# Miniprotein binders against p40896, part 29

Target 1, 331 residues: p40896
Amino acid sequence: MLMPKSVALLRIRYTLEAALARGFTTVRDCGGAEGFLKAEIRQGSLNGPRLITCGHAISQTGGHGDLRSGALPASAFDSCSCHFGQVGVVADGVPECYKAAREEFRRGADFIKIMGGGGVASPTDKISNKQFCDDEIKALVDVANSYHTYVTAHAYTAEAIQNCIKLGVKGIEHGNLLDERTAELMAELGCYLTPTLVTYKVMGSDQFSAFLGPENSRKNTEVLYKGIDAMKIAQKKKVKICFGSDLLGPLYGYQTQEFRIRGKVQTTQEILLSATVTPAEMNGLGDKLGQIKPGFIADLLMMKSNPLDDITILDEPESNILFVMKEGRIY
Key: E = the ipSAE of ESMFold2; O = the ipSAE of OpenDDE; V2 = 0.75 times the mean of E and O plus 0.25 times the DockQ between their complexes.

## First folded at step 17 (miniprotein)

Design V6 (at its last look DockQ between E and O 0.01; V2 from the best seeds 0.00; counts 0 for: pae E 20.3 > 1.5, placed apart)
Fold by ESMFold2, look of step 17:
Structure V6 (fold): chain B 331 residues (1-331), chain A 101 residues (1-101)
Amino acid sequence: as target 1 above (331 residues)
Amino acid sequence: GSTVMVYVELPEPVTDLEEIKELLRKLAEELAKKLKEKGLEAKEVAVVVIYDGRIKIVKSVTLEKPTNDAEEIYKEAKELLEKLYDGRPVKYIFVAVSDLE
């Protein structure tokens, strides 16, 4: 059943307004946010965060994990499907990769998102974990470089991550199965990691296992556990860590729980930096956003108490945020 | 994790909001039973709806006081559902609680 545009816009408006009210003055979307939303927010027709968008995630035809990947949660499968919605597009071979990336930039994308992995290593061949050939990934990176921006990749395993970053990919989404060697390489190359542990907590209950199937349910639990360890490794090796939740639409209500989960691994200062300074730097906005300084954009939260004393107040925004300011305007 | 969840899969997609609310009551009762068996109370309630066509929608609320009472969980879940539901046929309904103590 196709939904009228007016109803779809009302749901998008609610989601954007709620995210802003929870204190997110800038949000990076890795699939599904269309360029017209940026224009509507800029002109004030919609209240919401500043959007940094990729348009559609780029994937290969028949890639691993569309229906069967053991490591990905159900929401990631939906995000990867080009046949199911507007969140992804398919490109095979170097010319199609050039065209797909250029089309996203034509439509207003700020960066390129690719499905760079997500399957598990076969017992006989680590190369089987790749979603794209090396020349395809390089083509996508070359296009992003020509637009003076970056490629970020959905990847879980150490092997997929290493393949992507060695070919010039700047960011890794999720990264739950990275190891110490991979973290060292990420730090050496100046790459960014955006863990998204809240998604696995939400999807980790036994009842949600029906969506994942029995194998995927077990792997979701393993991915959650390994993701916490991966963030510890990344922190120890000084990988640049950004804040992310990977929650779709109405699940955004859970997004602030990521602050609480990260409290198990990071100091309060590290968590605040991951949600402010580090992602601003990743997106070329480090001299404009992420800090309270003269000449920076006036994005501010007024809090009832100090999050440096208790980071969990950010997971209770309704009780602890007195107001949200974006570009000098209170919302 | 500190999340407890129950759900129902509908054999045929449903568009009747009052029928969906009745299912939420049954889910809240089951959830309260699970919490009491574990000696736990929760401060967060969430509802997940999956429409026919696999679109997922979630909404949550943080409670003033922890609870394991079925009527309190149902009341909060019902209010969340009323905010979420847009008339499309529903295939799955979930109720979850977290922030357990």
Scores: ipSAE 0.000, ipTM 0.114, lowest interface PAE 20.3, mean pLDDT 76
Fold by OpenDDE base, look of step 17:
Structure V6 (fold): chain B 331 residues (1-331), chain A 101 residues (1-101)
Amino acid sequence: as target 1 above (331 residues)
Amino acid sequence: GSTVMVYVELPEPVTDLEEIKELLRKLAEELAKKLKEKGLEAKEVAVVVIYDGRIKIVKSVTLEKPTNDAEEIYKEAKELLEKLYDGRPVKYIFVAVSDLE
């Protein structure tokens, strides 16, 4: 679902403002948000959450970031990260991985996102595919390390997850098919898991039944039912867990439903930590964000009731949030 | 448990402690009114002060006895402020009371 660049640009303001209004004062984008948006938000030309961005997700040919149908020629995909609205860029081999990562940093990325395994929405890969060779992942990690930041990977299977984290990847997005051993290893290595359960729930709903094609719908169904189990395993093994949604395009409005879904697995306190302290720490901001303490950035929600009593109130921010304060300003 | 919170945004940042205390008194009066309306008594008083995008003060005190009296709330809040205020400008003052410890 690639919308025209012009349309995407017109929707940016609304998307940012809406996220802030939902109570998100900081948002990490794992593919697509351009670095210039951060400057616009800082200077006040755009109202939105503080952005932490990776630019384009880096993928192999035929990987989860390669959205070309199998029928299209190689020339049909511009691997140039210049296309607005493109989630991913393609890089094959160590030199291209170096270049791709460096280019994202040049453009203002705070971290690197890679496709470490197959995905739901990509047309030519399988969920079970392990993506990138070891030397490619290592190359990406090495570049990120040189910028004193991390790599996070899209990965579903235990194999893909283990492959990534053993090579120095510090984040796993999704992780729906992880097993106990994988979770133990994640905890041991201090890897962060960011489940995104709501995206599967919404994409699988009747309202958006046409959003995915038949094959993608099958994949979606596969990971949907495993997501809750994965969360239970991760929680049991004390994996560091961050809050995520990964909603694409028109689905972004359902961002807060992740609170409701996680309530089935996590305590309210655990969920709140996953949306404050833990992601702050992951992004090197643990001494500035995620807590109400002297010296911290004044990001606050004024709410009508205590979310510790019922986390689902955060799924209805329009009714339950009185105001959002970001960096000492009420919006 | 129940929490009641009030706040003030200052048009211009203020450094005068006496002025800040007066604002605090007004907030305490507002809190007391709300507590009485809801039939609640406070067991804890918390004060948060913000300026320049940063949290300056976060402190709470447990009350010796539950109260909905404005003067008692003010007394406790004032003592926190006097102890913790460092003379830097204040833009926001939040005062919260709860029946939780």
Scores: ipSAE 0.379, ipTM 0.742, lowest interface PAE 1.1, mean pLDDT 89
ESMFold2 (binder alone), look of step 17: mean pLDDT 85; pTM 0.844

## First folded at step 19 (miniprotein)

Design U1 (at its last look DockQ between E and O 0.55; V2 from the best seeds 0.00; counts 0 for: pae E 4.9 > 1.5, pTM O .788 < .8, other shape alone 5.036 > 2.5)
Fold by OpenDDE base, look of step 19:
Structure U1 (fold): chain B 331 residues (1-331), chain A 106 residues (1-106)
Amino acid sequence: as target 1 above (331 residues)
Amino acid sequence: GSEWITGDVMVYVELPEPTTDLEEIKEKLRKLAEELAKKLKEKGLEAKEVAVVVIEDGRIKIVKSVTLEKPTNDAEEIYKEAKELLEKLYDGRPVKYIFVAVSDLE
C-alpha cells in the first residue's frame, strides 16, 4: 500500500518502536526502508530494531516490484521523484541492473533484493512468471558480490527459485511452491529460505478481505496453503531457514503470529534459531548477534515464561515480555 | 550451535552506574536472590540451576550457570551458589546489569 511520504514519515517511528517492543531487536527490510533510518537508530534519535536494508527491491518492468497500473502509461508515474516508501524500482537489461544495484548500495543498502518471480500483491504478473533474464540476475549478483554481500529473491515456484539460486542468489523469500528437488538444491548451495506465512494468513482473513483485490486475493489463496508444505519440505531437506513476516501497512502488528504458525512444522528450538542465529549468519553478523554469549551484542528478551515450553508466548509479547534489551539498553 | 539460558524465573537489576565493587555486586545479588526466592515460592517452583549473566557497555561479558546439588527455592542457598559463581568469574570489569535465572532443567 502506497501512502504519501509525509504520512509514512509520521508512522515510521511508531512502526519501528512497535517492532522493537514486540521483541525484534534486528529487522531485515526487503524493500522500502531508506538507509538513513539506520543512522538514526544507531545514533539513538530513533528507537527501533537494528535495521538491515536493501533499499528498493529491484524488479523488471511489469514485475512484482512494479505496482504501476497496467492501464496507465509509464510516463504517468515519472512525476514522483520521491522513492521514499516505494517498495521497488524497475530495471531492465544488464546496464540498468548494474545501475540499480549500485544505486541501492550508494544509498546504504546492506544487500540486494530482487523480484525473481511473480507475486501476490502485484496486479500485472502471475505467480508462475519467472522474472528477469539470466544475464540480468547475474548482473545483480555480480554487483552484490563486489560489495561482499548477497542477493535475495522473491520467488514462489520451483522454477523461479532454481533459476535464481543457480545464478548465485543466496536467499529466497517466501518459496511457497518449492519442491523436494528445489529444497535439496537450496541446502546444497547453502541458500537461505525466509518463509513469510503470516502475511498470507492475515491478508486472507475476513478482517482484511478488502486488502487485496479479487485477483490478488486469488493468488493469495493459491500460496496460502502451500506455505506450510513448503516449510515442511525445506525443513526435511535441512534448508537454512530464517524468520520472516512480510507484512504491509496496517498488518505490521501481526509480526509475532509467524511464531504461532511455524509451530505447526518446526520445533520451538528451530523457530528460535531461525529468528536469531541463522539470520545473523546470513547477514554476516554471526559473531555478534543471535546468541547469549560473551562478546556478543546484548540483545535480550526478558520473558515471564519459557518459550521452549510454548512458542506461542512470543505471539503475546505484551503479556509475556518483561523488557527488550538492545545493545545493553532496556526499552 | 546456539546455547540458550532458560529459567522458570528470572530477575535482574540495573545499576545506576557501572560498578567494579564486588561487594556491591554481591549485595545486589543477595537482593536478587531474595526476590527470586519469593517468586519461586509463589509459583511453587524449585530451582535446579542458577545462571548469571553480566552485561557491560552493551555487550555480554559473562554467561555461566551452575547446577544445584538439590533443588531449592531458598534465598540463601540461591545466593550462596550465585555468589560462588560470581567470585569465580568476576574479573573486575564494570558491571551495569546483573541477571539471575533459575530453573529445574537438568
Scores: ipSAE 0.341, ipTM 0.676, lowest interface PAE 0.9, mean pLDDT 87
Fold by ESMFold2, look of step 19:
Structure U1 (fold): chain B 331 residues (1-331), chain A 106 residues (1-106)
Amino acid sequence: as target 1 above (331 residues)
Amino acid sequence: GSEWITGDVMVYVELPEPTTDLEEIKEKLRKLAEELAKKLKEKGLEAKEVAVVVIEDGRIKIVKSVTLEKPTNDAEEIYKEAKELLEKLYDGRPVKYIFVAVSDLE
């Protein structure tokens, strides 16, 4: 008989293969992708992007357990939207935070993802909620530092963002409601912002708004209106910006629309850097990925025309990509 | 900064086994240049830029282009420029893929 594990694995395989075909040669997954997926991709048993994973996102009781993600590549990245097994884990108090983070690293995580504020899709939290106490965040940061990597946090509001980065969190996912003071602080501290505008546009559209519950639809509308403005503020204040889409389940196919949306506020060069150089730097891979240079990993897209002339060709991959190469192999 | 290799017409070969034999690599390069010249002539085009990319072990080994004094669709001229790039830049490591591309078409 069909099992939930079997269905989840088929969906993960399809999703990863499709993302690679769309040109995402490396994807940073901000929750749910276990270390075994990296091994299966390395072995060739599963075609897909290189994965940078946190394992499970870590939240406190009643916090946001549904995950948002960003991308890292020699080219553009995005996360797997459907996860096998548990989407996130809960940890309350400092000892549980130590244990949860260490467990994710034991299972092969490359970084720690935490919930620094409420989410749109979670039925039990609010956008404005503070998720962890300061000592809990510091504990998670301390563990990540001991593994020579970082913590990134889901956070929408200026207050949540500032709390996280002051405690040593390196990255902020979403950040739709940040203000100028917060952007200045992020730039000062060398933090990374991964906006994910496409998910709010798609989830708020007439076609997909029923996918959300009524309260989540209201939350989504709030963050959608502010998201473009927040990215303009971050760009103006010289915040390091990475590319991300944070799409769930059946919406995953819309991930390339993020390129088109960003074209409204960033130059083509800024967008390409945000999808290549900047995320490679964030993940300690700046000497291996993100550029076409001798000695770098052979992650290449062959395009019909130059995205520097028209960024929207990246939103039309079936029409514009001639082939995708990952680690020197054409897929 | 990042560099972009443009290739309006491109040909490539995947070797059955990685090789360090420079003469074998040059032989493949000549055949690629001949194929590329044929494609240009079929379209009535000439190119002013030639690029070579060499890949092995999941790594880019060579990526370089040159701008020609005059456009060409002659196989020997394309091969000469591509071979010169390869000889200057080849480091003796195994090669699995060889690409030759032309751009600045007219």
Scores: ipSAE 0.153, ipTM 0.603, lowest interface PAE 4.9, mean pLDDT 78
ESMFold2 (binder alone), look of step 19: mean pLDDT 76; pTM 0.756

Design U2 (at its last look DockQ between E and O 0.43; V2 from the best seeds 0.00; counts 0 for: pae E 2.8 > 1.5, other shape alone 4.503 > 2.5)
Fold by OpenDDE base, look of step 19:
Structure U2 (fold): chain B 331 residues (1-331), chain A 106 residues (1-106)
Amino acid sequence: as target 1 above (331 residues)
Amino acid sequence: GSEWITGDVLVYVELPEPTTDLEEIKEKLRKLAEELAKKLKEKGLEAKEVAVIVIEDGRIKIVKSVTLEKPTNDAEEIYKEAKELLEKLYDGRPVKYIFVMVSDLE
């Protein structure tokens, strides 16, 4: 969802504080969060989760990160030099991909996000679209590798996923239409899958029926019910799975519902691992975050009840969390 | 692999000022044990394990638990075990938070 910069700025503090209050001590942003936020959080000027950011998701023209109306010329959007609040940037060809990735790193990105396939929220692409040519993806991967970090890709279809991971992409966001073969390959290559089931559930609800236009609503319906199956397949094939929500704008408050949804597919332990150890490892923080062990950063949730008994209590943070500790500080 | 430490019942206190006085800490610990025992009794539960987490400079320094000789919801028994852990683990650094949690309830 596109919003004015001013509105975005007004919501940033609240969004960060709310996420922390819900128990998230570290959050990875896969498009939109600017690097300066990390510094502000570290310095204490903002209270929020530790952020791992990619800056802007990099997309081809007309790709999932290109939210421009197809009815308008490209020039119509040139005047907005401010990439603030934009999820994605457009890069076509190897040189532009190099530049785009390098620019995100220059601005403080920890990793690169690319749109490797079509999406739900973008009006001008099909879910079945394979986005970027091989040389473009490779270019993006090469840049990320030079910074000793990874590329993650938005991809739904088996084809798009396979294409990305064969070219060195280390993460797949969503993956709702993966098949067994794809899952096997992901496991083999050590690729991380981040399902985001809650976003589809919420966007598909009656309450938010107007959130998506007709075409996007159709796409959402297509992937909503496949996501659970994809999770089952991924779990079966022992794919490394991370916790994710991918909620947009006013939907941020529903991020904990992902725990509830995943409870249908994963064990409580698997879910907790996906929200702690696994994402820490993915982001090179496996020796610092995600475990209650000596030497680790003191990120802790103190709860009224044990999530091992019922994972759904994590979907009720306001009633169940006594306090959140981040880096030894109680918030 | 990861290890999880869960406390089924937790009590804690935040001290107004950090203290290095072990006797003061023990006093607070006693009160926490009493509170914890009360909660256990109210729920009709007994604990088998007491755990202590020590945090220093934003990092976990110590995570220790002790298995009780027998399940208990008695304040003195809980205090005894917690005290022993404290005496063993405390290194004289300022303490602002004291946490006591019990697990493996039956």
Scores: ipSAE 0.471, ipTM 0.742, lowest interface PAE 0.7, mean pLDDT 88
Fold by ESMFold2, look of step 19:
Structure U2 (fold): chain B 331 residues (1-331), chain A 106 residues (1-106)
Amino acid sequence: as target 1 above (331 residues)
Amino acid sequence: GSEWITGDVLVYVELPEPTTDLEEIKEKLRKLAEELAKKLKEKGLEAKEVAVIVIEDGRIKIVKSVTLEKPTNDAEEIYKEAKELLEKLYDGRPVKYIFVMVSDLE
C-alpha cells in the first residue's frame, strides 16, 4: 500500500472498474475507502460501483485493525477490501471512540465498522480475544444512532458476537464460530451476518498459506473449518445474511468465488437475496436498490444464463455477463 | 442488441434523445416486439408472460408484466400486450430506454 500516488490512483481506478465489470454495482467497504471516492464516482471522474463506506475500521490498541505491531509477519493483508490507504484507526476509551466515529462521519462514512474480536491476519490478537469494552461499544453505537445509521463488527466467536449485538451492534462480519444460541439471538434482534468464506479459502491455499505464519495459519484453519457450519446454522435460524468476500487489493478478483462456495450450502434464491435485497435493507436503501421495481435505481445485470438455475455463472462473470447497467448507464 | 436469458428473452433500445412522444415510443415498442417474436420462433418457444421496463434519468420508471391466457410467439400479440402495459402506466415523463421481456417459456 506504500506506492507513489500516481500509481496508487491508477490501481484504485482499475480496481473500481474491474469490480463494476464483475457485476458489483454497489459495494460496501468495511475499511480504507475514503469518502472522496464516493464523490468522484458520483461525478463521473471514476467509473466504479456505488460505494457505501465506513472510512476506517475502528480498533483498540493491539486489536485486529491495529497493524502497528513490531512483530508483524512480512505479508499481513488489510482486513477488508481496502486499497492504497489506511485500513483502520485506533481508539482507546470512550472519549476516543466518540471522536473516532464522529471523524469518520465527518469524512463521509455511511456506517461505523469496529473490531469486536480478533482476526486471522492480524499479528497481535487471538481469535478468542474480546476487543472493545462494553462502554466503548456503547459509545460507538450511540454515535452511529445519532447519525441514523449503524455499527457493524468484525467478530468470529459466539461470545464476541453476543456481546456486540446485545449492545446494539446491527451487523456481524464473518461470524465463523457462531453457535445456535447466538444465531437465535441475532434473529431475535434483527441483526445481519456477512460471511466471508472465500478469504479463508484463498489464504489457506498453497499459494498464500506461508504469508500467515504458524499462529495465523492455525487461526485460519479453525475459522475455515467452521465457516460452512456457521452459515448452515444462521440459515436454519433465519438470520439475515448478506454477501461479502473480505478480499484485499490484488486478490479482489477472487471475490466472485464466494458465490460458488455459498452454492454448496445455500439455495440460489438465498444467495441472490443475500447479494441484493438483504444488504440494501441493512443500509437503509431497500426502497431504492436491490430489486427491479418502479422508482428503484436502474442497476441491472444481463446474463447469458439464469443464475437461479446455476449460481456458478456469477463466479464466471467475464464469460456470463452481457452488460452491466448502473444508474441507467451501460458500462 | 438483444440477448437470451435462461427462461427469458429480452430485447431493448436506447433512444438517441429522451422522448415524451407516446406514438414514437409505441413505434419503438413494435420493433422490439417483432425482434422478440423472431427470437422465440428461432428457438421454437412460446411465452405466457410479457414485461415492459422503461428507464430514464438513472431510474426505473415503468416495470410491469402481464400473464397471457395462452402462450404466444406472435409479434402482434406481444406488441398488443406491451402497448397496453405502456399506455396504462405512461405518465408523460421522458423515456431513454425501453426493454421488452418474455418469460414462462414453453
Scores: ipSAE 0.377, ipTM 0.734, lowest interface PAE 2.8, mean pLDDT 79
ESMFold2 (binder alone), look of step 19: mean pLDDT 82; pTM 0.817

Design U3 (at its last look DockQ between E and O 0.41; V2 from the best seeds 0.00; counts 0 for: pae E 2.9 > 1.5, other shape alone 3.865 > 2.5)
Fold by OpenDDE base, look of step 20:
Structure U3 (fold): chain B 331 residues (1-331), chain A 108 residues (1-108)
Amino acid sequence: as target 1 above (331 residues)
Amino acid sequence: SKWLDGITGDVMVYVELPEPTTDLEEIKEKLRKLAEELAKKLKEKGLEAKEVAVVVIEDGRIKIVKSVTLEKPTNDAEEIYKEAKELLEKLYDGRPVKYIFVAVSDLE
């Protein structure tokens, strides 16, 4: 959904505070969060999770990050970048990919996000579309490597995933249509999968039936049912799995439902590891975050009951979390 | 070892000190009170602790994490305190302490 930047800024404080209150002490944003937010949080002007950001997701023309109306030529949008909302930028060809990635790093990105395949929320692309050519992905990976960080890709299909990871992409967002061979390759290459099952569930619910148009709703249904299977396959093949939600706008409040959904396919311990140790490792923070260990940052949840007994308590943080500690401070 | 993995026990109590302290006796006093509170909670829940863990946080960092398996499950404050105190006396290095957490678990 396109939201005016001004409105997004008005809501950002609440969004950040709410995420922290739900128990998330660190959040990775895969498109849209500006680098200045990290500084504001570190300085204490904003209360929220520690942010790991990519800036804008980088997409090809007509890709998943290109939210421009297909009814108008590109020239119709030259005067304003608002058509991309907050999430993406468009880059075509190796030189533009170099520039786009470098610009995100210049503005404080910790990693690069790319659209490696078609999406649900974008009307002009099919889920089956492979996005970016090999040389473009390689260009983005090469830039990220020069900054000693990684590229993660939005990708659903086995083909899109394989194309990305063979070129050095280290993360896959979603991955709902991966197969066993793809999962094996991901495990072999040490790639991280971040399922985001809750977004499909919520968007597909009766409550939000009008959130997606007919075509996007069809696509959403397709990936929703496959997502659970994909997670099972990934787990079976010992793919490193991170916790994710990928909820947009007003749906962000449902982020904790991912715990409940994952409880169907993962043990409580696996889920908790996916939300602590594994993502810390992915982001080069494995020696600082995600464990209660001497020398680690004191990010802790005090809860009324043990989530190991019932993971669903994390879906009701208002009732079950006594306090959230981030870096030794109670919020 | 589960403490090192970020998984905590069934019942945890804590105290935030108004100011960080380096006084071991003060810390022990607080620990005693925590043990009493913890014991009360355990009794209320009908639980007995198998393991006692102490977490000390200083300056935004986890300073000490240590657990001990009890000889027998207990919900007695004095026994809990004894084990926690012994750990503290052994591990405390005189750095300022802001938060004291005491957790107990029956997890294997």
Scores: ipSAE 0.501, ipTM 0.772, lowest interface PAE 0.7, mean pLDDT 89
Fold by ESMFold2, look of step 19:
Structure U3 (fold): chain B 331 residues (1-331), chain A 108 residues (1-108)
Amino acid sequence: as target 1 above (331 residues)
Amino acid sequence: SKWLDGITGDVMVYVELPEPTTDLEEIKEKLRKLAEELAKKLKEKGLEAKEVAVVVIEDGRIKIVKSVTLEKPTNDAEEIYKEAKELLEKLYDGRPVKYIFVAVSDLE
């Protein structure tokens, strides 16, 4: 996302307003939404979900969050706010990791997001890449612990996941290639998994494959094929599972299709808990959000029919949501 | 009841008051109209309910969430109103009310 500040702001506003209209009253953003947006939403100058945000995802040079062309010099990216609205920042070495994480907290982040392995949509890495040295990951975890919060990591492979969680990372984003032993370890350590199956299905479709280059298309096919199997493994091993979509740019409107995909491997109750109770717990909000109880914040959806009978009605929000209430206000 | 986990009921109606009120008789009148609307919806579907729930919201927070299980199913407006009114009267603390929801569950 190499774009002017004003264009990035317009896209963020549209995306947030649309997500609220689709029924998402709280969103955890793992890159692209800066912490000042929380004040704008709270004040009503921006309509959108309550935000739990990391600001920028933190990447090593050449890592998944480093979206620069390989031909650009390293100085073409800036880890400060001058690249407002960009998805990630670059930090190499322990001192830079300390500074980058502290800067995100200064900007209002609620947690730290790191790139613990290679990805699909970046120009310079492979899915098999391990990213950051152990001391860099420990530094990021230490900073998050000092702010009484957590680090979550982008990681696909069993090796990358295990490395991150053994060093104190609390959450794993994606995890499409995890194995049974990795799921056991995640459950033992109390880690959270946020699968994002819809993004790979949509990006791999004939309609949207143009968003990927040839090598990224091959990466995407690999993770799509394995993602459903990985979720079955995680479910069986009782890993704490949160709801996520990881959709890029114009694809964000497909986020509700994750409900339909999850219906193939989870019960309706498991899916609803993954989008409400479990993520509230992960973020220290389990006594205020995610349930309809006295004293809880009034975040409610009124539906035409009961999603416990048919989870796919959540993938049809325009037809099935009668209203969205956030903090007692109907939107 | 399952409605406490983020699902309040299988059929529900609600009203938003133009401004928050502490007038208990106004609140009861709104509750009666909601019960009548619920009963109509149940009869149109050929259903009866064994659980009645009330939700009250004000100031961005859920103030009241309570249900009762009936001995026999009903789709009668007066029976639904009676149960919802009893729940409200038992739990109402005199503070303003902005939204009132009435829901029914355990349909047959």
Scores: ipSAE 0.438, ipTM 0.765, lowest interface PAE 2.3, mean pLDDT 80
ESMFold2 (binder alone), look of step 19: mean pLDDT 78; pTM 0.785
OpenDDE base, look of step 19: ipSAE 0.420; ipTM 0.719
ESMFold2, look of step 20: ipSAE 0.379; ipTM 0.726
ESMFold2 (binder alone), look of step 20: mean pLDDT 77; pTM 0.778

